# Miniprotein binders against q8wxe9r568to878, part 28

Target 1, 311 residues: q8wxe9r568to878
Amino acid sequence: EEEITVDVRDEFSGIVSKGDNQILQHHVLTRIHILSFLSGLAECRLGLNDILVKGNEIVLRQDIMPTTTTKWIKLHECRFHGCVDEDVFHNSRVILFNPLDACRFELMRFRTVFAEKTLPFTLRTATSVNGAEVEVQSWLRMSTGFSANRDPLTQVPCENVMIRYPVPSEWVKNFRRESVLGEKSLKAKVNRGASFGSTSVSGSEPVMRVTLGTAKYEHAFNSIVWRINRLPDKNSASGHPHCFFCHLELGSDREVPSRFANHVNVEFSMPTTSASKASVRSISVEDKTDVRKWVNYSAHYSYQVALGSIW
Key: E = the ipSAE of ESMFold2; O = the ipSAE of OpenDDE; V2 = 0.75 times the mean of E and O plus 0.25 times the DockQ between their complexes.

## First folded at step 16 (miniprotein)

Design Vd5 (at its last look DockQ between E and O 0.91; V2 from the best seeds 0.72)
Fold by ESMFold2, look of step 16:
Structure Vd5 (fold): chain B 311 residues (1-311), chain A 81 residues (1-81)
Amino acid sequence: as target 1 above (311 residues)
Amino acid sequence: KTKTVELKVEGMDGPTREAWRDAMKIMEALQKLPGVKSVRVFIEDGTVWVIYDPSKTSPEEIIKAIEEAGFKAELVSVEEK
């Protein structure tokens, strides 16, 4: 029954440029949580791939955890739970602690650098406003430069992807009836005369179409939300763009705000991998050689993609 | 360019606070020695791996540093890296 679980969670935030989705600003916050069921007052040591430790370790061989990376990372602005001996950490970079029993708690947090040059996918968005007519189009493509997209044997998907398009308050009434809940992916292999969008516009409710996932207005976010369960899509050829389209007819020119939104919000999670490549190299429990040890990794991404369109 | 020496430190047998503290003293002594690039101590049996620059130090000097810290160490092997 004796065990210790170490959860490593990366939280990426940032700002991405229009078009090429260049990362303009980024921050990664890593939180490490502990859940332990240990008898007695157990003194534990956690070994991370801290660059200031690189090559200098004191371990038992049975405490070494499977390698997840060859990288060594710099830990910035470390903050610790009170059970950690901070003097030991600052003098020797050893994370020495006595965990709370049967209670999941945050052992430490720190900031680090995003380990990739690109995000897992790019999002291009184009907007237009012609009188009382508003159109929004987005194209989503998987990034070939992101490591998790290169090898299907080690592929880690993006899960629960949300792309949020903020809606000005003046437009909310056009979504009140919820008659525009979203459209499914286009299915037909041959579509003569079909198009993504409208060829003739009348004073009707907004039209939303997607090629993957669903799209609808969500009051909780005051946004049109494009939801995709998983990327890459296993049913699509590599390099295939995924599209979102929205056409909105406003009741009059007075309903058109002076500016369309200045950004699109993107959120998703990636299981079993990290944004920082933070890695647990060892877990030691004093005086115990038969403790079940588990390490879990996950990353959550939340960032803005800039728009430059103004009407 | 670099070499790795494996040493055996006597009296280090298992995961006790004494063994952890002894290993830390050995680590500190070796990190002060010019030419030592990295040190790994396996406390279960006293195995020590040291990566070093052979132009700046030697296994004999490494053993001497451990002995000056209060521990006895014996050479097990040297590998070229």
Scores: ipSAE 0.655, ipTM 0.917, lowest interface PAE 0.7, mean pLDDT 81
Fold by OpenDDE base, look of step 16:
Structure Vd5 (fold): chain B 311 residues (1-311), chain A 81 residues (1-81)
Amino acid sequence: as target 1 above (311 residues)
Amino acid sequence: KTKTVELKVEGMDGPTREAWRDAMKIMEALQKLPGVKSVRVFIEDGTVWVIYDPSKTSPEEIIKAIEEAGFKAELVSVEEK
């Protein structure tokens, strides 16, 4: 069976302000990968929701791909694989190419302006220091301003959410548990439905709590990592924040750095091109009518949330 | 505000290079017409959908443009939006 698979992937990167998580700077890169199994010379045409093509399409009916977006996007800084006829693209905006057989390759990439006004969720973080005691609290809220969050029936989740709190090297020792089986990182206890108040914790062992997911120190990132499989959580009431809490008692106030982490790192994926809104409108293969066509969409977000000074 | 006309172009039977070439000629011809907003060409059978401003163009003018491009077209339907 002859088939062609198109993978469209957004990569969002940026820096976000504290508080309301306003995007201070961002970059959206979309990459399109092709994997095809086609006999002989198979000239292909890929149709995107390119604003310069808007409304003008030459297709076979069967070549029209289902799309959920009605948006037309402006492509910036298009780069193509050598198998693409760039002259045709420049003249007609048609992406004409002869794919490499049985090889996954990047067909093209382009930049877009971020399609949304807000990120899918906001993260507010507060850090407090009292003597040798350090507390970090974060509140995560879904953003109603993000289009994918507006309709529960069509809501697109954030998946594999990772929130990383950089830990000073001096504190790393506090996150290690002595185990007969080796050093283990401390893990958070899940406390669902509870808001975290100030807890007086006696002892040198860090206390981590989350309302959702898991949190632990991960050496690979030199960070406490809050992991959430999926947002929004189906078991959580809409509008209520998810919380992370960490309490650390240091050996002395001298171990408290003058400045904690200046940022929190956030990463997650979405099963759609939510950042660019790029879509494949059509896939055509010359002289072939029985080609199976697949399109996969994804987005990966990676950004830093600025934190205020502790002092 | 806009109308959609469906046309049938004779001699188009895709997916062939010839069909694509012909479709491009038709597309170019129609895009030059005042009032044309959108053109979709189905190359398998030569069906052409044109969204247009009826105050600026007409099905007859659209057909004429296709004919001037070297093709024959017949009106199938006109729909109002």
Scores: ipSAE 0.674, ipTM 0.921, lowest interface PAE 0.5, mean pLDDT 88
ESMFold2 (binder alone), look of step 16: mean pLDDT 78; pTM 0.718

Design Vd6 (at its last look DockQ between E and O 0.06; V2 from the best seeds 0.00; counts 0 for: pae E 18.6 > 1.5, placed apart)
Fold by OpenDDE base, look of step 16:
Structure Vd6 (fold): chain B 311 residues (1-311), chain A 81 residues (1-81)
Amino acid sequence: as target 1 above (311 residues)
Amino acid sequence: KTKTVELKVEGMDGPTREASRDASKISEALQKLPGVKSVRVSIEDGTVYVIYDPSKTSPEEIIKAIEEAGFKAELVSVEEK
């Protein structure tokens, strides 16, 4: 059976402000990979939701691909694999190519402006130091401004969410390499301003609590890593923040570093091109009507959230 | 009712970039015709297959569209489906 698979993947990178998580800087790169099993030389055409094609799209009904987005996007800095006829693209904006057989390759890449006003969720982090005691608290809230969060029926999740809190080298000794602090689901009704009450920590062992997922020190990142499998959580009410809490008692005030990490790292994936809104509108294969056509969409987000000065 | 017409385009000699460009032009020209449902252009030998609604277009109109695109085509066969 003859087949062509198109993988469209967004990569979002950026820097986000503290508090409301405004995007201070961002970069969206979209890459399109092709895997085809086609006999002989098979000329293919790929149609994207390129704004320059809008109104001039000539596609056979059989070549129309189902799309979830009605948006048209502006492509920037297009780069193509050598199998693409770039002259055709420059003249007609048609992506004409002869794919490599049975080999997954990057057909093209391009940049876009981030398609949303906000990120899928906001993260607020507060750090406090009292003598030798250090507390870190974070509140994660889903953003209502993100389009994928508006309709529960069409909601696209954030998957494999990773929030990394860089740990000063001086504190590493306080974290046992293997201590999976178990998911104590604090069922606490965390109101918007609820601090986790200071649990009297007896001794130098860090106390970590999360309302969702897991948190542990991971040496590979030199960070406390808060991991959440899926956001929004199906079992959590949409309006309540998820919280992370860490309390650390240091051996002395002298172990408090003069400089703390000024950012938190966030990573997650989405099963859609949520950053670019890039979509494949059509796939045609010359002289072949019975080609199975597939399109996969994904996005990966990696950004830093600025922290306020720890006082 | 749809019909399938088979045509032969002159000057399309094998799987080349030029042949691909020409095939694209032909395909685009034919897709604009009323009643055309499907177009296949072989870059290998210039064979063109068009599935069309005979109430809206004809082999003659299809050939004319190819000619207007700058190519020459000859009718090979017409099949009723």
Scores: ipSAE 0.008, ipTM 0.218, lowest interface PAE 9.5, mean pLDDT 85
Fold by ESMFold2, look of step 16:
Order: structure tokens, then sequence, then C-alpha cells
Structure Vd6 (fold): chain B 311 residues (1-311), chain A 81 residues (1-81)
């Protein structure tokens, strides 16, 4: 009957270097949403792993939520819904609010410093243009420096991985003309076990190969998109790289771009607040003892991998 | 090396708004005391746990700080970690 659900969602954005994927720029924004079904005036308190309340928590045993991390985080640039008593927060760091009834709303948002030294995986990309031939190769490796990748019992997957290779405008125009004349797309082939850089290409058609997932041109993104459902892959050896290969033979040298794309776009989600390490330590509902309490965690990552290095 | 003191605060016997405010006052007072590393207050039974540096403060000073905040506290135990 009576319940409150707290959704905690990270949003990571940034730019990483070519090759080693060193983080050059990052921003982490965390949003907290509330959905509650509570009768009467329900004054609630939310307890986060805010470092400024470490050792000063005021918690009933019934309000304690399972801990998802041992880390304490610093909250920057907090913004609150009008139902939050901001004076109480500024004076005591207590998040005190009266939730909207039966209406999901954003309670607060804040920024943090990215809580890891590396991203969950690295993506190395090499490109070459020789005459009318264009080749793109990428190697994806799980990072041992990311905490979720080290212990199988605590492993948290990257889900719905999408790696986008922007297609130069010259190629997009030619592709669009072919689409008007008929349904055409860049072809993709799952190439399990094939050696990288195979010379099995015959004729002038584009060849794309992946060792995991799928790759095809997607008009919605004006990009070749490499999609992987889940990392790490259960069917691959630990530390095994996953590969993407694309070979294009252009119709004339005038279609060769003066430069290949400056970056590759990477997106994925994780079912934990892996970027901020934000966690809900307690949920209190005043004057109620029989309230069901749920907490959901997620993170979404969206960043660029540079094709030129900065040193 | 730190020690943990457990104290019982009189008059704090339930999870009320007043108990929450009182616990905040106790926590703030103890955080101002040099040597206090961590404070936890259970408002259900009025138990206060303080992790402190014994070279900088003592259970007597911790109790005094609680009393200056307007509350009476009794020492329950001291443990070394």
Amino acid sequence: as target 1 above (311 residues)
Amino acid sequence: KTKTVELKVEGMDGPTREASRDASKISEALQKLPGVKSVRVSIEDGTVYVIYDPSKTSPEEIIKAIEEAGFKAELVSVEEK
C-alpha cells in the first residue's frame, strides 16, 4: 500500500584520449527521483553517502538501507525541488522534504568528481587512407583499473554499448542518394574468430567485421554503429580484446575525405551509480512504520574518444 | 589509534522530529570538539557512538560538550579499536 521509491541516476560525459583513453574532460551529474504513495502529510528524509554527514548520521534502525559502497562523496552544485527545505540542508545537510503524491519528480541533482581512475573499457582506433582505400580498426579492452571489473562476485556489466563512427559528409550524401534510389546500407558481418585485418575482401563493396556484437550504418546517427549488448562478454577470455574492422574502396579520389572523423562516440549504461558512487543509506518517513522502500541505481555514460592525441 | 565511546542520552526514547533535531544539536556540538572523528546517534534509544583520538579529547570532554548543548549523557562503555 504505502511505498516510496528512490531512483538514483548518474550521467557521465567527457572526452578521453586516443589509445590509452586517458580522461581529458569529465562531468558527472546525478539526479534523484522520487515516486511515493503516502497518506497524510508525509515528511521524509533522504540519507546519502554525503561526506559532510559522515559520522553524524541520524538514523532509525528501520530506516537503514543496504549499503552499496563504502565510499563517501562530496556533493557539488546541489539543486533541489521546491518541496525540499533548502535552509535545513544548508544548515545541517539533512535532505528534508514532503514528496508529491503519486507523481514521479526530480527531488534533487548534484555534481561529483568521477569516482574511478579509468572507464570500464578502453577503445583504441586506428585509421588509414591510402588512395581510394579507407580502413578503420578498433580494439576494445576491459580495463583492470575499473573497480567493477576485478571481482566476478561484484562484477557489474556495461549494457547496450554503442560505438559510433561518424561518416564524413561526402559519404553521407552518396549513401542518401543510394537510399533514395533503393534501400541500401553499409553491410555488417559478425566475424567470430577471424584474424584482424583479413584480406578476404573482394571487389569494391565495403566490408565490416566485428568479433562481438553487430555493426551497420544507422541514418539516425549519420554513423557506422558498433553495438554490443553486454560487456564483459561471458564467452570470451578475460582480457581478450574485441575488434571492429571496416574497409571501404571509394569510387574516386575526390570522395576521399581530407581527414577522417576527429572522434568516436561511446555510450552505454550500467545498473549502478558507478560514476558518482552515490548511494542511499537511509529513507525516513515520519510517523509511519509500515512503508515499503525501494532504491534503484543506474548510470549512463556518453563520451568522445579522440582520434588525435594530446600530450 | 582511536577509541570508541558509547553514551546514553536521557530523554531520547523515540523517532520524533524533536529527537531528530536534538540529535542534530548533539552531533554538531561534538563535531566542534577537537579529536572527534565520527559521531553516530540512534534516536530510537538515544545511544551515541563517538570515535575519537584519545590524545586530543576524552569521554569526559565529550560528555561535557553534550551537556553544554543541553542534554544529559551517561557513559556506557569505551572500546579500543
Scores: ipSAE 0.000, ipTM 0.140, lowest interface PAE 18.6, mean pLDDT 77
ESMFold2 (binder alone), look of step 16: mean pLDDT 77; pTM 0.703

## First folded at step 17 (miniprotein)

Design Ve1 (at its last look DockQ between E and O 0.69; V2 from the best seeds 0.69)
Fold by OpenDDE base, look of step 17:
Structure Ve1 (fold): chain B 311 residues (1-311), chain A 97 residues (1-97)
Amino acid sequence: as target 1 above (311 residues)
Amino acid sequence: KTKVVELKVEGMDGPTREAWEDAMKIMEALQKLPGVKSVRVFIEDGTVYVIYDPSKTSPEEIIKAIEEAGFKAELVAVIDSPEELEKALEEMEKKLG
């Protein structure tokens, strides 16, 4: 059976301000990969929601792909695989190509402006240092300004959310508990109902708490890593923030680095091209009517959130 | 105010290379006309939808442009609402998915 699969993947990178989580800098790269199983010479045409094509389409009805977006996007810095006729693209904006058989390859890439005004969620982090005591608190809220969050019925989740708090090497010892069975990393206690206010946790032991997911020091990142499988959480009311809390008592105020982590790293994925809004409008194969066509959409977000030191 | 004209071009039976080439010629010819906003060509049967400004062009001029490009076109319908066309196209997209 003849088949063509198109994978459209966004990669968002950026820097976000503290507080209001304004995007200070961003980059959106979209990559399109093709995997095809086609007999003979199979010239293919890929239609995208390219603004320069807007409304001018040559297609077979059967070649029209279902799209969830009505947006037209501006493609920047298009780069093509050698199997693409770039002259045809420059003249007509048609992506004409002869795919490599049975090989997954990157057909093209392009840049876009971020399609949204806000990120899917906001992260506010406060760090306080009092002598040898260090507290880190974060509040995560879903953004109502993000289009995928507006309708609960059509809501696209953030998946495999990772929030990393860089930890100074000097503090790593505090996250290790000597257990009889070896060194175990301190794990956060999950408290779903806790609004972490400034509860002075009186105790010499590091305390980590989360309202959702898990948090632990991960050596691979040299960070406390807050992991959340899915946002929004189905069991959480839409308006309540998720919280991370960490309290550390250091052995001395001298163990407090002069430069504490000035940022938090955030990563997550979405099962849609939420960053670019890129969509495949059509896939055509010359002289072939019975080709199975698949389109997969995804986005990966990786950005830094600036931390405000509250001294 | 924009209108839509539905045309049928003779001899177009895609997904042949010839059909694509012919469609491209038609597209190019129509894009040169003042008042043409968008052109959709279904190469399987030669159905052509043209969204146009009726103050700048007409179905007759559109047909003439296709003829000058070397094709025969017949008027099927004039649609007063581009929105209706877009809805119809969206419905077709949903049925094919």
Scores: ipSAE 0.752, ipTM 0.909, lowest interface PAE 0.4, mean pLDDT 88
Fold by ESMFold2, look of step 17:
Structure Ve1 (fold): chain B 311 residues (1-311), chain A 97 residues (1-97)
Amino acid sequence: as target 1 above (311 residues)
Amino acid sequence: KTKVVELKVEGMDGPTREAWEDAMKIMEALQKLPGVKSVRVFIEDGTVYVIYDPSKTSPEEIIKAIEEAGFKAELVAVIDSPEELEKALEEMEKKLG
């Protein structure tokens, strides 16, 4: 019943361009956590696809972990838990440690780069302001998805997708006071059978429409939030864009600033994959041969999409 | 342009810390030798694969470097196709686990 689990989590952050969603800036922070149930003193060695050790490895064949990536990555600004022998790492790039027993802890973290050319999807947004009326429309199109590190034929979904449209500070203050009187109009359910982009004749009620997921104003983010549980959608044709539309009628055009927000925030998770293709190549436990070994990967993405033409 | 030598180092039968430390000494010694491109050590049986430039070094010089580090090594094979070895090692990594 002895075991060790290695969790590799990438956190992508960045800024992408309006037109083609070109990645303008990005950083990946990778954190590795360990949970182990090992008897006695159990000195461990972790092998990563560190480019500085490429082709120069010391292993037992039984300690090699399955991997499908051929990429080798640069590890920048490594920081370690106190259980890691940092002198050994600096002299030989070997990650040698004595894990805490039965306690999940962060073994190390480092910076790396995004391993692909494109993100899983692109988002284009257009805005217009006319008097006290504000309209926002977005088009989301899928790109090639990411595969799991151990199963290259399986498409990896984007989960819990949030696309956040910041509400300007002027609108947030008045919006909160309107929410006491009209909060239900911002939480309206989108009718998937209705024509996209329609506006109501019945007055100042906001209309939010999506072809997938839900949209509503969320006070926690001071934003209109378009939420999609999973992409790609199993019930939609491949390549077809997913759309968001919002028509917002303010109480007075004096509350409309001359400029809308400069960006849209995108957040989502991808299970079983890494943004950098950081991977565990080996896990060794000194003097033990029957330890169960698990490796889990996950990635979280959080980035800004620039808005183009601004009123 | 590069070749592979397969060696057997005596007395290495991991997964002990002594085998790991011995492998590190061998790795360090070989990385100092001009012409050595990569070193892979399997510590359960002392198998060592060295990718090298035959214009700069030889299996004999590689064995000598190991012996100067305090270990005995036997030549097992010289392989003219390092691409074959790299593919075989990659296939092993995909299947093991």
Scores: ipSAE 0.621, ipTM 0.857, lowest interface PAE 0.9, mean pLDDT 79
ESMFold2 (binder alone), look of step 17: mean pLDDT 75; pTM 0.701

Design Ve2 (at its last look DockQ between E and O 0.65; V2 from the best seeds 0.66)
Fold by OpenDDE base, look of step 17:
Structure Ve2 (fold): chain B 311 residues (1-311), chain A 98 residues (1-98)
Amino acid sequence: as target 1 above (311 residues)
Amino acid sequence: KTKIVALKVEGMDGPTREAWEDAMKIMEALQKLPGVKSVRVFIEDGTVYVIYDPSKTSPEEIIKAIEEAGFKAELVVVVEGDPEKTLEALKEIAEKLS
């Protein structure tokens, strides 16, 4: 059976402000990969929701792909694989190509402006230092301004959410627990019902708590890593923040670094091109009517949230 | 106010390179007309949907433009149009008219 698979993947990178999580800087790169199994010379045409094509399409009815977006996007800095006729694209905005057979390859990439006003969620982080005591708190809230969050029925989740809090090397020892079986990283206690405020934690041992997911020091990132499988959480009431809390008592105030990390790193994925809103509108194969066509959409977000001065 | 005219162009049978080339010629001709907002060509049967401003152009002018491009077109139907009609929506309309 002849088939063509189109993978459309967004990559969002950026820097976000403290507090209101305004996007200070961003970059959205969309990459389109093709995997095809087509006999003979199969000239293909890919239709995107390119604003320059808006309203003017040549297609076969059978080649129309289902789309969930009605948006048209402006493509910037288009780059193509050698199998694409770039002259045709420049003249007509038609993406005409002869795919490599049975080989996954990047057909094209382009940049877009971020399609949303806000990120899917906001992260507010507060850090306090009092003598040798360090406290870090974060509040995560879903953004109502993000389109995928507006309708619960059509809500697109954030998946594999990772929030990384860089830890000074000097503090790493505090997150290690001596166990009979060796040094293990301290893990957060999960308390789903807790709103973590300033809690007087008595004791010399680091305390980590999360309302959702898991948190632990991960050496690979030199960070405390808060991991959440899915946002929003199905078991959490809408509008309540998820919280991360860490309390650390250092051996002395001298162990407090003069310079802390000024950012938190956030990564997650979405099963849609939520950053660009890029969509495949049509896939056509010359002289072929019985080609199975698939389109996969995804986005990966990686950005830094600025932290204010701790002092 | 916009209208949609559906036309059938003779001799277009895709998906062939020739059909695509013909469709491009038709589209280019139609895009030059005042009031044309959208052109959809279904090359499998030569069905052309044109969304247009009826104050600026007409089905007759649209047909004439196609003829001047070297093709024969016949009027199928004129309906009230939404300039924001999606390709999918037009597909559905086309299926009903076929």
Scores: ipSAE 0.715, ipTM 0.898, lowest interface PAE 0.5, mean pLDDT 89
Fold by ESMFold2, look of step 17:
Structure Ve2 (fold): chain B 311 residues (1-311), chain A 98 residues (1-98)
Amino acid sequence: as target 1 above (311 residues)
Amino acid sequence: KTKIVALKVEGMDGPTREAWEDAMKIMEALQKLPGVKSVRVFIEDGTVYVIYDPSKTSPEEIIKAIEEAGFKAELVVVVEGDPEKTLEALKEIAEKLS
């Protein structure tokens, strides 16, 4: 029968501080996509929690969508598909459009500020370079969980967590020369329950150890990548950090960088929630009262964690 | 300190182009009135919620502004409103109007 689906996707980017991961810079880009199956030339109206609406709404009760947020947000730099009447939006903040039939398309995009004080977890990283020896340690701790936009009782996991530790180009050249410190030496994996934080720096074999997930060097990123499928982890005690450790012995004086890296890159997705608190308050289709209406939310996070100057 | 007034506007009864246009006229008239903070119009039955500052305006002045725009409105109820809890207050009023 007739239906319309609205997908709201937030993309968070930013920079956070060493240690406590205080947010130093942040940006959120929100994209809204429409997929509709409507008969005739259906004129649609989308209601967002736009602060310039100031709580002013014209709506049918049947068009009101479930939402848990009471926040009104500022929409910056709105850009629209050609099917949106931009003059109406500019004059009245009404998002009036005639959707493409049976074709998923981007209706609009805009920028917002991040709506939370903190991120879902913190990452503390310590690095050291001593001669030809490099050590990296990270501690990941869960923070306050985020609730789903449609259901405040559902806590939302972080999925497909990727933490990238850039490997300086000097080190990559050595691996490509097939030295003892090659890619195979960096791909060590640690069984769950294996000891972490070995201080055997004089040992000849490099190690990578994790308490959760996997770690290996990935050429696509020129980085050691720590991957975690889901946080919080179902099988781990909630009080302890998740840890990454890497010890690398380089084979040459010119292979030792003056600095390891300035940042670690963190990336993950969170389904059913938003970084902006952007919310679809209503979906109206002119002259129709029997349209099935769906709203989906998702957020993707990609940010840098500062390391400080310890090498 | 705010209040919410619920009004019934006559002649508005469905999801038609005319109802949307009439609701816009009411919205514009009320947004010009000092002390009106927000307006919600339900076009299927002409229910209008207005959040206002009682020191600057009144339900009588709000009705007058609607009448000057060409519509007849009658008072249904007045309720205390909290700007931070606007949705909760509006749900309470909707329950009283059912």
Scores: ipSAE 0.608, ipTM 0.861, lowest interface PAE 0.9, mean pLDDT 79
ESMFold2 (binder alone), look of step 17: mean pLDDT 73; pTM 0.665

